VHH binders against Putative uridine kinase C227.14. Designs and how they scored, part 29

Target 1, 235 residues: Putative uridine kinase C227.14, of Schizosaccharomyces pombe (q9utc5)
Amino acid sequence: MALQVDAPDVSSYDELYNRAVELLKHQQRVLIGLAGGPGSGKSTLCAILAKAWNERFGSEIVKIIPMDGFHYSLEELDRFDNPEKARALRGAEWTFDADLFYSLVRLMKKITDRELYAPSFDHAIGDPVVDDICVEPKNRILIFEGNYLLLNKPPWSDACKLYDIKAYLPVEHSVARARVAHRHLVSGLCATEEEAIERTDRNDMINLTFVEKNMVTPDIVLQQLRLKTVKTSSL
Short names: E, the ipSAE of ESMFold2; O, the ipSAE of OpenDDE; V2, 0.75 times the mean of E and O plus 0.25 times the DockQ between their complexes.

## First folded at step 14 (VHH; framework vhh_7yz9_2)

Design y5 (from x5 with I58L; at its last look DockQ between E and O 0.87; V2 from the best seeds 0.74)
Fold by OpenDDE, look of step 14:
Structure y5 (fold): chain B 235 residues (1-235), chain A 117 residues (1-117)
Amino acid sequence: as target 1 above (235 residues)
Amino acid sequence: QWQLVESGGGLVQAGGSLRLSCTASGFTFRRYYMGWYRQTAGNEREWVAFITLGGKTLYADSVKGRFTISRDNAKNTVYLQMNSLKPEDTAVYYCAAIPEPGDYDYWGQGTPVTVSS
């Protein structure tokens, strides 16, 4: 069953695009903060948007910078007062290096004529990869995507002030829960469905609620992607 | 309090070498790009070299192939190895954390480099 993602003829995506393009008429680089809780589908959406916009522009004008790269490393978590708790709750707001994130957002806003780098996250290793994402001058639209990008708490809120556009991707809790649980199972993070669900409820759903309750007002609220299940007719 | 202390400047003959050091304190060193700038009297401060968090380096065209920037996170120190120095390299050299924090530009006192022909 190939999930064909219909081209988002969604008005909210077009609006986001139009706003970004309009800003580009007057500035070299546009920063978009795209927030969504766990299971919101923000990563998938960003990938789709980036591809579509790059094709439309005829160049790699869009670069995605995931918040995942800003996790504290496992080694860093071990330096916390309660390392076991830190590892167990990895993904919570405080398990990210928000100060690092803020510094790099400032950097990318300020410097537009040179190559810059952001960290990625290697899920196989379970740690960030420093300087793994190259941001080039041709990347004039940067989409930061993550759970806590629009938090009303410093330093996240400070970074938020730097975004030209604040976008939020809402998700129904039931959908998020199902998606996250499935991800935990498929990724092997959890061995059983029961374990996956438990983890989701204890961590990810709490994080989702946290995001929803502690976010600044977004400029744009984005719609969920409508995934059409294309029945591959067995030719 | 943020502090950057440059050292290693001095008088050198054309073709000579100097190594500048900058020691940082008062902030988390590893979270910042580090860079060197230079300034001559009456001119604007110009960028010389940057080093990323992971140690990737960027250079101004005027110093490319001659200067090498490096960092030691354990020592909170950034270095600038300057080889094949030219009279045009004469300036006060300043170390910076990039981007500058908040609403203030913090610069050290700088270290003077004089290259005599």
Scores: ipSAE 0.788, ipTM 0.893, lowest interface PAE 0.7, mean pLDDT 92
Fold by ESMFold2, look of step 14:
Structure y5 (fold): chain B 235 residues (1-235), chain A 117 residues (1-117)
Amino acid sequence: as target 1 above (235 residues)
Amino acid sequence: QWQLVESGGGLVQAGGSLRLSCTASGFTFRRYYMGWYRQTAGNEREWVAFITLGGKTLYADSVKGRFTISRDNAKNTVYLQMNSLKPEDTAVYYCAAIPEPGDYDYWGQGTPVTVSS
C-alpha cells in the first residue's frame, strides 16, 4: 500500500524556470524580481521554488535576496521627521531604503566573479543585519522578492530595468487579510485577533492596495501555490 | 557631480609600504561597496580589493596578505594599506564606488605607485 501525501505543485512555474535557464545560455547571472503584496505568500513560494530548482539543476544555482533586509533600521527610522509614525507604519514603501536596494541590484548584476553580500532581516530583534546574505559566483539565478520590487516609482522602477524577468504573485484581498492577521497573532505582534485585524487593515492592506495600483507591467503573473497528492513510495 | 580623489602614491623600494587614500563626494557613501583598481601601461584596469557595506574585505589573489582595504564612513574615505610591495605592483591606483554612482564610468586621475627593484 502506497501512502499519499500533499506536496507543493511546482509545475505551474516551469515556464519561469525555463526562461531563466534559457537566459543563462548567454549571460552569467539572471535576475528575477518577484513581487507580491503583504499576504501573497511570495516568501514561501520563493523558498519552495529555490529548493525545487536547485534540485532540478543539480547545484545551488538559485539564491534568494529578500527585500526585508533593506528596511531602514529602527535607529534610522528614529531620525525621520516623525519617528512615531515611521515606526507605526513600518512596512510601507517609504520605510525601506530603496536607494540601497537599487545599488545592490546593480552590484549583483555587474559583479559575478566573486562573493558579494546583501543585508538580511533579523526577525528576533526586528532589524536588518548588514552583510548577512552571501552571494557566490555559482548563484547564477538571483530571486529578489518583496512587496515593492515592481513598484512604478524610482528607484524601484529603475531596478525593474535590471531584472531579466519581472514576476508578480497576486492575491485576493480576503485571503491576504486573513493570512496577515493570522501571522500578526501567531508571531506575537498582536495579542488578540481584533488587534491583528485592525493592524492588518490599517497598514498591510493599504500597502497591498498601493502596490496593486502602482506596479509596472510584469513579464509573468504567477499562480498561487497549490498542492498535489503524491504517493510516498514515489518520493 | 560625484568625485573620487586618490592620493598617497609615490616611489617606493621593493619590500616597502605605502598607504593610499581616496575621498568621495557627491553620493551617499554608505550605500556603496568601495574598491581599488590598478592599471599598468597598455593593459586593462584590474580589480585589487573591495570593502563591503559592513566592512568585510575581499582581495585579488595577487595581493592577499599584503594589502589591506579599509573605510571610514564618517570621512567618506577608503584606504589601501600596501605592504611588502613588489615591482609587479607598479601601477596607477584608482578607487571606485561599486557600482558606479552615476550613469557612466568615472575615473579620477588616480595615484601613481612605482615600486623599484
Scores: ipSAE 0.615, ipTM 0.845, lowest interface PAE 1.7, mean pLDDT 90
ESMFold2 (binder alone), look of step 14: mean pLDDT 81; pTM 0.817

Design y6 (from x5 with Y33W; at its last look DockQ between E and O 0.52; V2 from the best seeds 0.00; counts 0 for: pae E 3.4 > 2)
Fold by ESMFold2, look of step 14:
Structure y6 (fold): chain B 235 residues (1-235), chain A 117 residues (1-117)
Amino acid sequence: as target 1 above (235 residues)
Amino acid sequence: QWQLVESGGGLVQAGGSLRLSCTASGFTFRRYWMGWYRQTAGNEREWVAFITLGGKTIYADSVKGRFTISRDNAKNTVYLQMNSLKPEDTAVYYCAAIPEPGDYDYWGQGTPVTVSS
């Protein structure tokens, strides 16, 4: 069987687009904070939306800024009071440089007439890369995406006051658990399915629950992308 | 209380050079973009240059190729090297941390630059 991404109910995606385009009529830049817990598929969704919206506009109007670039570096984590805990629980809210994230959101909101830069995360290096994402004046819609963008805790909650649109992509826990455990196994982080599930439960699922219990109210709740099984002819 | 102290301005003939300095205190300097602005009488402050956390530089068209912004994070200092100065560069020059630290705007006293013909 062949699998495809299927989104038969796109009304929430269209609503997000329509709200962003309406705001562009009277402001140069629209900031979207798009949150979803581990395993929600938020990065895949953002990539799909950016591609579709850029094609519809005929230019690179959308730029994605992942929260991943705002991890503390490994060197910075090693200076924490408990470096073993910090490395073991990397991905938890406190292992991100939230103040730097908030500063960048402020910068991107206020300065729209010249290029600006954001950090990225290089998984091959396992560390952030400073100034790696270029944001240009033509990028009039910025989608910040990550686990904690709607967290009701300063400075994340201060950044929420700057997003023009707060979007949330929920995920059922069983789906998230399966996706994250699979990722751990495929990436080689875990050698067995049992180890992958254990790691997922003690880290990623805790982070997902934390977000769900501590988030500000989103403006739009997005529908999940569904994988579609395509039946091919047996010939 | 954070502060920015500009220095290095003065009177110089057209075609000459000056190097401005700005020393910062009271905030984590390396965490901020730094910039230079200038202002003439009767006008709004004009952006001149930015330098990012990673050292990338961005310039206003009017100064590109003549001015160079740089930073030294160990000294909490940002610089503006101004070459091939023109009378139109005459202004009071200010540095800034971007976005502004704390809850209020702060501009130093600035450093006056006068370029004579």
Scores: ipSAE 0.396, ipTM 0.761, lowest interface PAE 3.4, mean pLDDT 87
Fold by OpenDDE, look of step 14:
Structure y6 (fold): chain B 235 residues (1-235), chain A 117 residues (1-117)
Amino acid sequence: as target 1 above (235 residues)
Amino acid sequence: QWQLVESGGGLVQAGGSLRLSCTASGFTFRRYWMGWYRQTAGNEREWVAFITLGGKTIYADSVKGRFTISRDNAKNTVYLQMNSLKPEDTAVYYCAAIPEPGDYDYWGQGTPVTVSS
């Protein structure tokens, strides 16, 4: 089933692109903070944008840096005052290493002429992979994507000040809930639909609400992608 | 309280070597990129080298091939091996956990390095 992405509502994505390109005329690197709550589709959107923009530029000008890489490791969570709670609520704002994130954003803003590194997240392992994402000088547009990138709370808010463009991807709660529950089920995180829904309501929806209530004003609000399922005719 | 204590500076002849150490306390050392900066009188502090959590290293062009940054997380220590020192390397060297010196409030006293001709 090939997901045909309907032509993105050309207006907000093009605007984002145009803003980034305009900035590149005057600076070596552009930092984009793209925030969206759980289930917003931000990861998918970023991937699509990166591909499209890279093709347009004829080079890997866009690099995505997911916030997921900045989770505290399971081992680190075990050092929290309540390890059980920390693990259970993994994905909440405080379960991310915001200080590390802020530091790397600063670094990537400052140093543009050599390779830098960011962590990724291995879902199979359930932990970050240190230095797994290489940011090269040719990567002149960095898209940081995550739930809490536009929070009005330090150090997230400090990192936010470093973004050249603050982008927000809103999502309807019902859509987010369905997407996240489905993800939990398909990924095997939850064994049953009931469990998936419960987890979604207990954690992810709370996090979504938290993001919505505690974010700075974005520079641009992005539209949701309309994904059409194209039935590949079985030749 | 965050503390960084630099050591290992001194007087050395051109072409000589020094090894600087920085011991960190008051924060989770392993969670931070560590770096070395240097500053001369009347000039802005400039970055020299960084080391990532995973041990990847980044160097300023002026020191590339001559300096080596390393870290020992068990000792909360970052090192700067300086080889083939030049008079232009003369400066006070500082350790930090951030790329922007002006944004860090917890600087040590630094360690002076003097390279004579």
Scores: ipSAE 0.270, ipTM 0.662, lowest interface PAE 2.3, mean pLDDT 89
ESMFold2 (binder alone), look of step 14: mean pLDDT 80; pTM 0.806

Design y7 (from x5 with D103Y; at its last look DockQ between E and O 0.71; V2 from the best seeds 0.00; counts 0 for: grease 24.3 > 24.2, SAP .791 > .668)
Fold by ESMFold2, look of step 14:
Structure y7 (fold): chain B 235 residues (1-235), chain A 117 residues (1-117)
Amino acid sequence: as target 1 above (235 residues)
Amino acid sequence: QWQLVESGGGLVQAGGSLRLSCTASGFTFRRYYMGWYRQTAGNEREWVAFITLGGKTIYADSVKGRFTISRDNAKNTVYLQMNSLKPEDTAVYYCAAIPEPGYYDYWGQGTPVTVSS
């Protein structure tokens, strides 16, 4: 691997894999809802897991569908009652098109025998791109990943009934705060460390707390990655 | 509460063309894939074509190259242009939102298409 993960206990990753593989014996497609708040590292974890599982199978059996493609577009946010607030607080759960997300989860669960498409988020444009992610029949494990996948609020909670496995990646608040502030600096969103921390506290940490207080019970609680080495003995 | 109304069917000779229309109401049209299915007596409905949110089209092998699905989000309407029709295309044609809006199963009257030799 190009990135090493040091984790004294990798049993939660093995448990997720083993549950997904067992379900594949009995159904064409397995849906995993993988949630974590801002700064949890869920995207990195999903990428590492997908790469490892795809290598083991020798095919692209895993497809990741990030929730960020389901942001309302900037044009759509401009039609909100308070567009300035909507843009300033982009990333809050109400700035996502949750009904569209639920529709697409239902679609991906129902139709498994032809290609389908989901939106992505283009960071250079700063907006969603419709039909950018192709899901094919060979993609038998779909990992939906995002902040609000396990939120106990319709329609997010309705989507939870469709995931075969609900996984959650918790994060210590001080770790999340540092990670998100760093991301704001390196992305150029903020010019200084102080500005990045202030933005993180006003937006991202509020969103993290909201998720923690308002989620359904996950099936699996995942351990954080420690960047060292992972050795998976059971898959 | 939601509704799909098919129209445009009829009797045509083999090799002819028809254009089917379907108007939708009672749900947010732009959030759904739209599609066409068809059914002959004594058989299950079979998929014909899907159109995605962004307008990509997906066809069953039996109609690829002959049929074209399209949508007009401003009119809440989906279309099926059927060219080079064959007697085996004879069926009642239904449009659908995929997945179904709400939690209610709905198949309208459909629009009958008969292709004669």
Scores: ipSAE 0.615, ipTM 0.839, lowest interface PAE 1.4, mean pLDDT 88
Fold by OpenDDE, look of step 14:
Structure y7 (fold): chain B 235 residues (1-235), chain A 117 residues (1-117)
Amino acid sequence: as target 1 above (235 residues)
Amino acid sequence: QWQLVESGGGLVQAGGSLRLSCTASGFTFRRYYMGWYRQTAGNEREWVAFITLGGKTIYADSVKGRFTISRDNAKNTVYLQMNSLKPEDTAVYYCAAIPEPGYYDYWGQGTPVTVSS
């Protein structure tokens, strides 16, 4: 069953694109902060947008910078007052290095004429990989994507001031819950569906609610991707 | 308070070497790119070298192959090894944390480097 991603609802994505392109007429680099809670599909959306826009431009003009790279490392979490809690609640806002994120956003805003680097996150290792994402001068649209990018709390809110466009991807809680639980199960993070659901409810759904209640007003609200199940006709 | 203190400048003959050091305090060193700039009287400050969080290095073309930037996060120190120095390298060298909270580089007081022909 090939999941054919229906052409993104042309309206909000095109609007985002058009806004970005318009800004590029007057500035070298555009920063987009794209926020969505756990299970919102923000990573998938960003990947689709990046591909589409790069194809349209004929170059890698878009670079995605996931917030996941800004997790505190496991080692760093062990330095918290309650390491066990820190590890257990990894993914909560305070388990990210927000100051580092803010620093790099400032850096990316300031320097546009040379290579810069951002961390990625290796899920297999469970830790960030420093300097793993290369941002080149040709990358004129940077999409920062993550749960807490539009928080009204410093330093996240300070980073928000640097975004040229604040985008938010809303999601229904039931959809988010199902997606996240499934992810936990498939990834092996949880051994059983029951465990996956419990974890989702205990952590991810709380985080989702937190995001929704504590976010700045976005410039644009994005629509969810409509996935059409294309029945592969058995040739 | 943010502080950067450069050292290691001085007079050197062409072809000689110097090692500059910059010690940082007042901020979380590991969260910032560190760099070196240089400035001559009457000219704009130019970047010389940057080092990323993970230790990747970026050099201006004018110093590539001759200068090496490095950092020691445990010591909150960034270094600039300058080899094969030329008279054109004469300048005041400034250490920077990139960026400072005001979206500019935070600079030290500088250390003068004079290369005599």
Scores: ipSAE 0.709, ipTM 0.859, lowest interface PAE 0.8, mean pLDDT 92
ESMFold2 (binder alone), look of step 14: mean pLDDT 82; pTM 0.828

Design y8 (from x5 with G35S; at its last look DockQ between E and O 0.82; V2 from the best seeds 0.75)
Fold by OpenDDE, look of step 14:
Structure y8 (fold): chain B 235 residues (1-235), chain A 117 residues (1-117)
Amino acid sequence: as target 1 above (235 residues)
Amino acid sequence: QWQLVESGGGLVQAGGSLRLSCTASGFTFRRYYMSWYRQTAGNEREWVAFITLGGKTIYADSVKGRFTISRDNAKNTVYLQMNSLKPEDTAVYYCAAIPEPGDYDYWGQGTPVTVSS
């Protein structure tokens, strides 16, 4: 069953692209903060956009910087007042190093003529990888993508002030729930569907609601990707 | 309060070596790139080197191959090992965290380096 990604409703993505390109006429680098709750499909969307835009420009003009790289490490979580809770609720806003994120956003905003680095997240290890993402001068559009990038509280809100474009990817709760539960199961984080659903409801859906209720006004609201399931008729 | 204290400067002969140190306080050291700058009288401050969070290093062309920047997060200290010093390396050397909050007003007093011919 080949998932044909129907051409995204071209309007909001094109608008985002056009806004970014317009800004590039006047500045060396554009910062996009793209927020969406768990299960919103933000990572997938960013990957698609980056690929499309890079192809269009004929160079790697777009670099994605996931917020996941800014998790506190497991070791750091163990230093919290309640390590068990910290580990259990990993993915909640306070389990990210927001100060580090803000620092690196400032860095990326300020320095555009040199090689810089951001952390990635290794899901197999369950920890960030320091300096794993290289940001080069040719990367003139940086897309920060994550759950809490548009939060209305510091230091996230301070980072928001640095974005040239604030983009939000809304998602229906039922869709998000299904996606996240499936991810938990497929990734092996949860052994059973029941466990996956429970985890989703207790953690991820709460986080989704939190994002929705505590976000700054975005500059642009993006549409969900429409995935058409093409039934390969078995000839 | 944000503080950077440079040390290790002095007089050295051409071809000699010096090791500069910069000790940071008042902020979370590990969250910042660290950089060395140098300035001569009447000139703008020149970037020399910076080190990333993970210890990757980048150098100005003028010092590449001769200078080495390093950091010790446990000590909140950044170092600049200067080898094969030249008279043109004579300057006051400053340490900075990148990015600085606000305008780069948080420079240490600097440490003077004089290379004699």
Scores: ipSAE 0.807, ipTM 0.901, lowest interface PAE 0.6, mean pLDDT 92
Fold by ESMFold2, look of step 14:
Structure y8 (fold): chain B 235 residues (1-235), chain A 117 residues (1-117)
Amino acid sequence: as target 1 above (235 residues)
Amino acid sequence: QWQLVESGGGLVQAGGSLRLSCTASGFTFRRYYMSWYRQTAGNEREWVAFITLGGKTIYADSVKGRFTISRDNAKNTVYLQMNSLKPEDTAVYYCAAIPEPGDYDYWGQGTPVTVSS
């Protein structure tokens, strides 16, 4: 008998896909800036969309460029006025190299006919890795994703002028709080639930509210990902 | 204001070598790809080579295997080592930051290279 399994329902994002594909009829590359605060699920959503859209298109037309690669390195943070505070609050807007991010958004918009490279973040080392993400000419839809992509503060706001589509993934605060606190426990960053909640409230929820209060207007407000039940031909 | 200053050009016989240098000022050098272009009279500038933030290199087909681009972030300098030169490499050579720093294209004076047959 066929089994029923849950799979992501990507049809809620057809508007975003269709706008990107329409732009590709008239330009070589489409840049999507996809923002969401901590706990919004933006990274998971982007991965699911990239997989689905690449399968639909039949090639790797979509490439994801996470903002995480644009953290200042630990060496760079050590040059801040208060290095211990900078390390402790890494994830706050000011701990990212926004000027480098803006430089690379401009580069990716301008150069479409050869390979380019963007940094990634190595979570095992806790530091960025230069030139780790390869962007090729076939990657005609670039999704930049991160907390601060739509922040109404230069140079983030200057990068917003270059995105063809500005997308935002909102999350209810109680949901974000629970997700982030759970992640802190599971990862071992915090030893107890009380510690995880307290850290979430003093850091991640502060960052989330900062983003929400200081955004440029998005072109599209996205829904949270829903699952749908599908039947399989196997198992 | 920001500047790029090319040097190292000259006259060389076919098969010879030259090393070009380009010094940068007025912008944060490490945040930019660096590149070389070349131009003959009456033609658009032709892209020659890129070097990425981390030192990966990409070349135009016409120079691949003969030219090497490199950078020294501590000196704000990009180089182009040009080997096995041919008469068709004769041009004025320019460096550029990609994307351009600031709000307009900047092109220095360039450094002329003449390859004699």
Scores: ipSAE 0.645, ipTM 0.853, lowest interface PAE 1.4, mean pLDDT 89
ESMFold2 (binder alone), look of step 14: mean pLDDT 83; pTM 0.840

## First folded at step 15 (VHH; framework vhh_7yz9_2)

Design ko1 (from y2 with R31S Y33S F53S I98S; at its last look DockQ between E and O 0.03; V2 from the best seeds 0.00; counts 0 for: pae O 11.4 > 2, framework grips, placed apart)
Fold by ESMFold2, look of step 15:
Structure ko1 (fold): chain B 235 residues (1-235), chain A 117 residues (1-117)
Amino acid sequence: as target 1 above (235 residues)
Amino acid sequence: QWQLVESGGGLVQAGGSLRLSCTASGFTFRSYSMGWYRQTAGNEREWVAFITSGGKTIYADSVKGRFTISRDNAKNTVYLQMNSLKPEDTAVYYCAASPEPGDYDYWGQGTPVTVSS
């Protein structure tokens, strides 16, 4: 879709693009680590940017690799010391297979001349799908996106040394809270407004705060997009 | 092109009422959740209310019982009925839409509301 931007300052998106393109002059593949907490809109923004950049290049030069595929499976969580807690707090940093994530970032940085695969996440099954995302040599810009990509804790912090560009999408806490609670209602995870807010506060907002307090310094801080408006009639 | 146009703001005395409207175009309104946010000078934006495509509502504690969000899918319009207004409700009110699943919203230009004591 085409972006319509009110009162825009899109210089951060232009900066991200220009830095990636400049790096492509010197290397076959550019890795972007794009972090944002729950409710930040990072997945939507990444999809918009990738679509726009791929159209500009006339090829699938950009591939998005979401962190969601690196969840431990439910079967794996059931083998944790406290499986009930692990399932209840799914989405916390320790419920992701960070070692697998780091290994794949290393591999995709180094191997650019053949197909490689990354897992995805299937919400209908509620679990990861192995080898669901194909990364091809033509995918010269890889955008990894997720909550913990810039976390200052191994192995996430080791992956940060491999990203060519570290980007962060901040979000106002009241906006994040509303978005996440809304998602819990729409998805059917929560049946009521009260339940959605409580779950958001107990889990997602804690994870957002954790990320904010434990993040390496990003290279670029991205801005949220806003819809341009015009008044069509007076009431 | 997506457009959100707010109207109905203005000056009102404490205890009074206002009804805000937001008319949408450029997307399939009935399929999307709509909401209202507000912002005072120098402060973080505060959500006020959401209404899902299926009509479920969620309110911020500060407005629950006083404000009502509703939608009219035939008119592509979301409303915020604001009753028992207080000076602390003074803000610019923004309409928001979620035109695709996720945690990203489109925002209107905003409509100012001033509640005098």
Scores: ipSAE 0.006, ipTM 0.427, lowest interface PAE 9.5, mean pLDDT 84
Fold by OpenDDE, look of step 15:
Structure ko1 (fold): chain B 235 residues (1-235), chain A 117 residues (1-117)
Amino acid sequence: as target 1 above (235 residues)
Amino acid sequence: QWQLVESGGGLVQAGGSLRLSCTASGFTFRSYSMGWYRQTAGNEREWVAFITSGGKTIYADSVKGRFTISRDNAKNTVYLQMNSLKPEDTAVYYCAASPEPGDYDYWGQGTPVTVSS
C-alpha cells in the first residue's frame, strides 16, 4: 500500500501565500519556518507549494531548506559521550546542529544579494552534503521545513524569532501513525506491520508529541493534504 | 533492480568465527555507506556496524573488537568478519545500503547466525 497525495487544500495555503507576498512588498526576502512532526507530510507539502508558487511567479521564487541537512554527521556523532546512543537516536532534536541552523538562518535573513549555500542530506550516504543547496537572490521566499523548527528551546527558538512566518502543519495522530508505520515497512526497517506499528508508537509518536508540546505559537496552521491509498504489490 | 544478497550465516559454537558477505546490485555501490544490522524475534532491528563510502568504520559497543566490517567496491560487496562470537550474537543479520535509521534505501533478506553455548 502506497500513499498518494492529491491536490492541496487551497484555503490555508493561499493564506500562507498571501502573507508571504504581502511581506515581499516591503522586504526582499521572506523566511518561512514550517514545522510538523513525524508523519505530518511537511516535506511533501513544501514541495507542492514550492512548485505551485514558482510556476505562479514564473521563476524559482521559492527555495526549500530542509532541516535534515543539519544532522550531525556520523563522524560528529562519534564524538558524543555515547556514540552508540547518538547513532541509535539519530533524528532526535539533539542530533541536529541547531547552532549551525541558526547561523544559516541569520545569514540568509541578512544577506539577500548574493548566493548562499545550505547543506542537504544524502540518505544513501547517511550524512549531510555541505553547500549542496544554492540560495540565490531570486529565491525571495525561503521555506525552512523540519520537525523542530518551532521549538521553544534555544537555539531553535532563536531561529524562530527570525522567521517572518511561523507555519505549523498539524496531523491527526492516527494518520501520522499510519504514515510512519507504512514508511517503516516499505523501507524495510521493519519486517512486519506489527513491528512497524510498535516502532512508530515507541519512537515517532513520542517525537510527534514532543513537537506538539514544545513549540512556539505558530502564525498560521496549515491543513493536511488529501491522500489516496494505493495498493502496491510490494507490501 | 536493486538487490542485496547476504550470505555466510550458519551455526557456530561460542568463541567461533563467521564471515558474512553482502553482494549488492542495481545501484552505485561505491557511493553508499553500507551497514550490518541484526534482529532477533520480537525485538527491534539494531545496527551492528557501518562503513562509509570513504571507508570509515563504526561499530556498536557490543561488537567492538570482535567484529570487522569491510568493503570491496570492485565486487560490490560488504563483509562482516565476526570473531569471538557469543550466544547473544544470535540473530538474523541484514545488510543495508543506508545507515540512516528509519530511512533505508535497500535491505537484504537476511542471513541467520546462531551461536551455541
Scores: ipSAE 0.009, ipTM 0.207, lowest interface PAE 11.4, mean pLDDT 88
ESMFold2 (binder alone), look of step 15: mean pLDDT 82; pTM 0.824

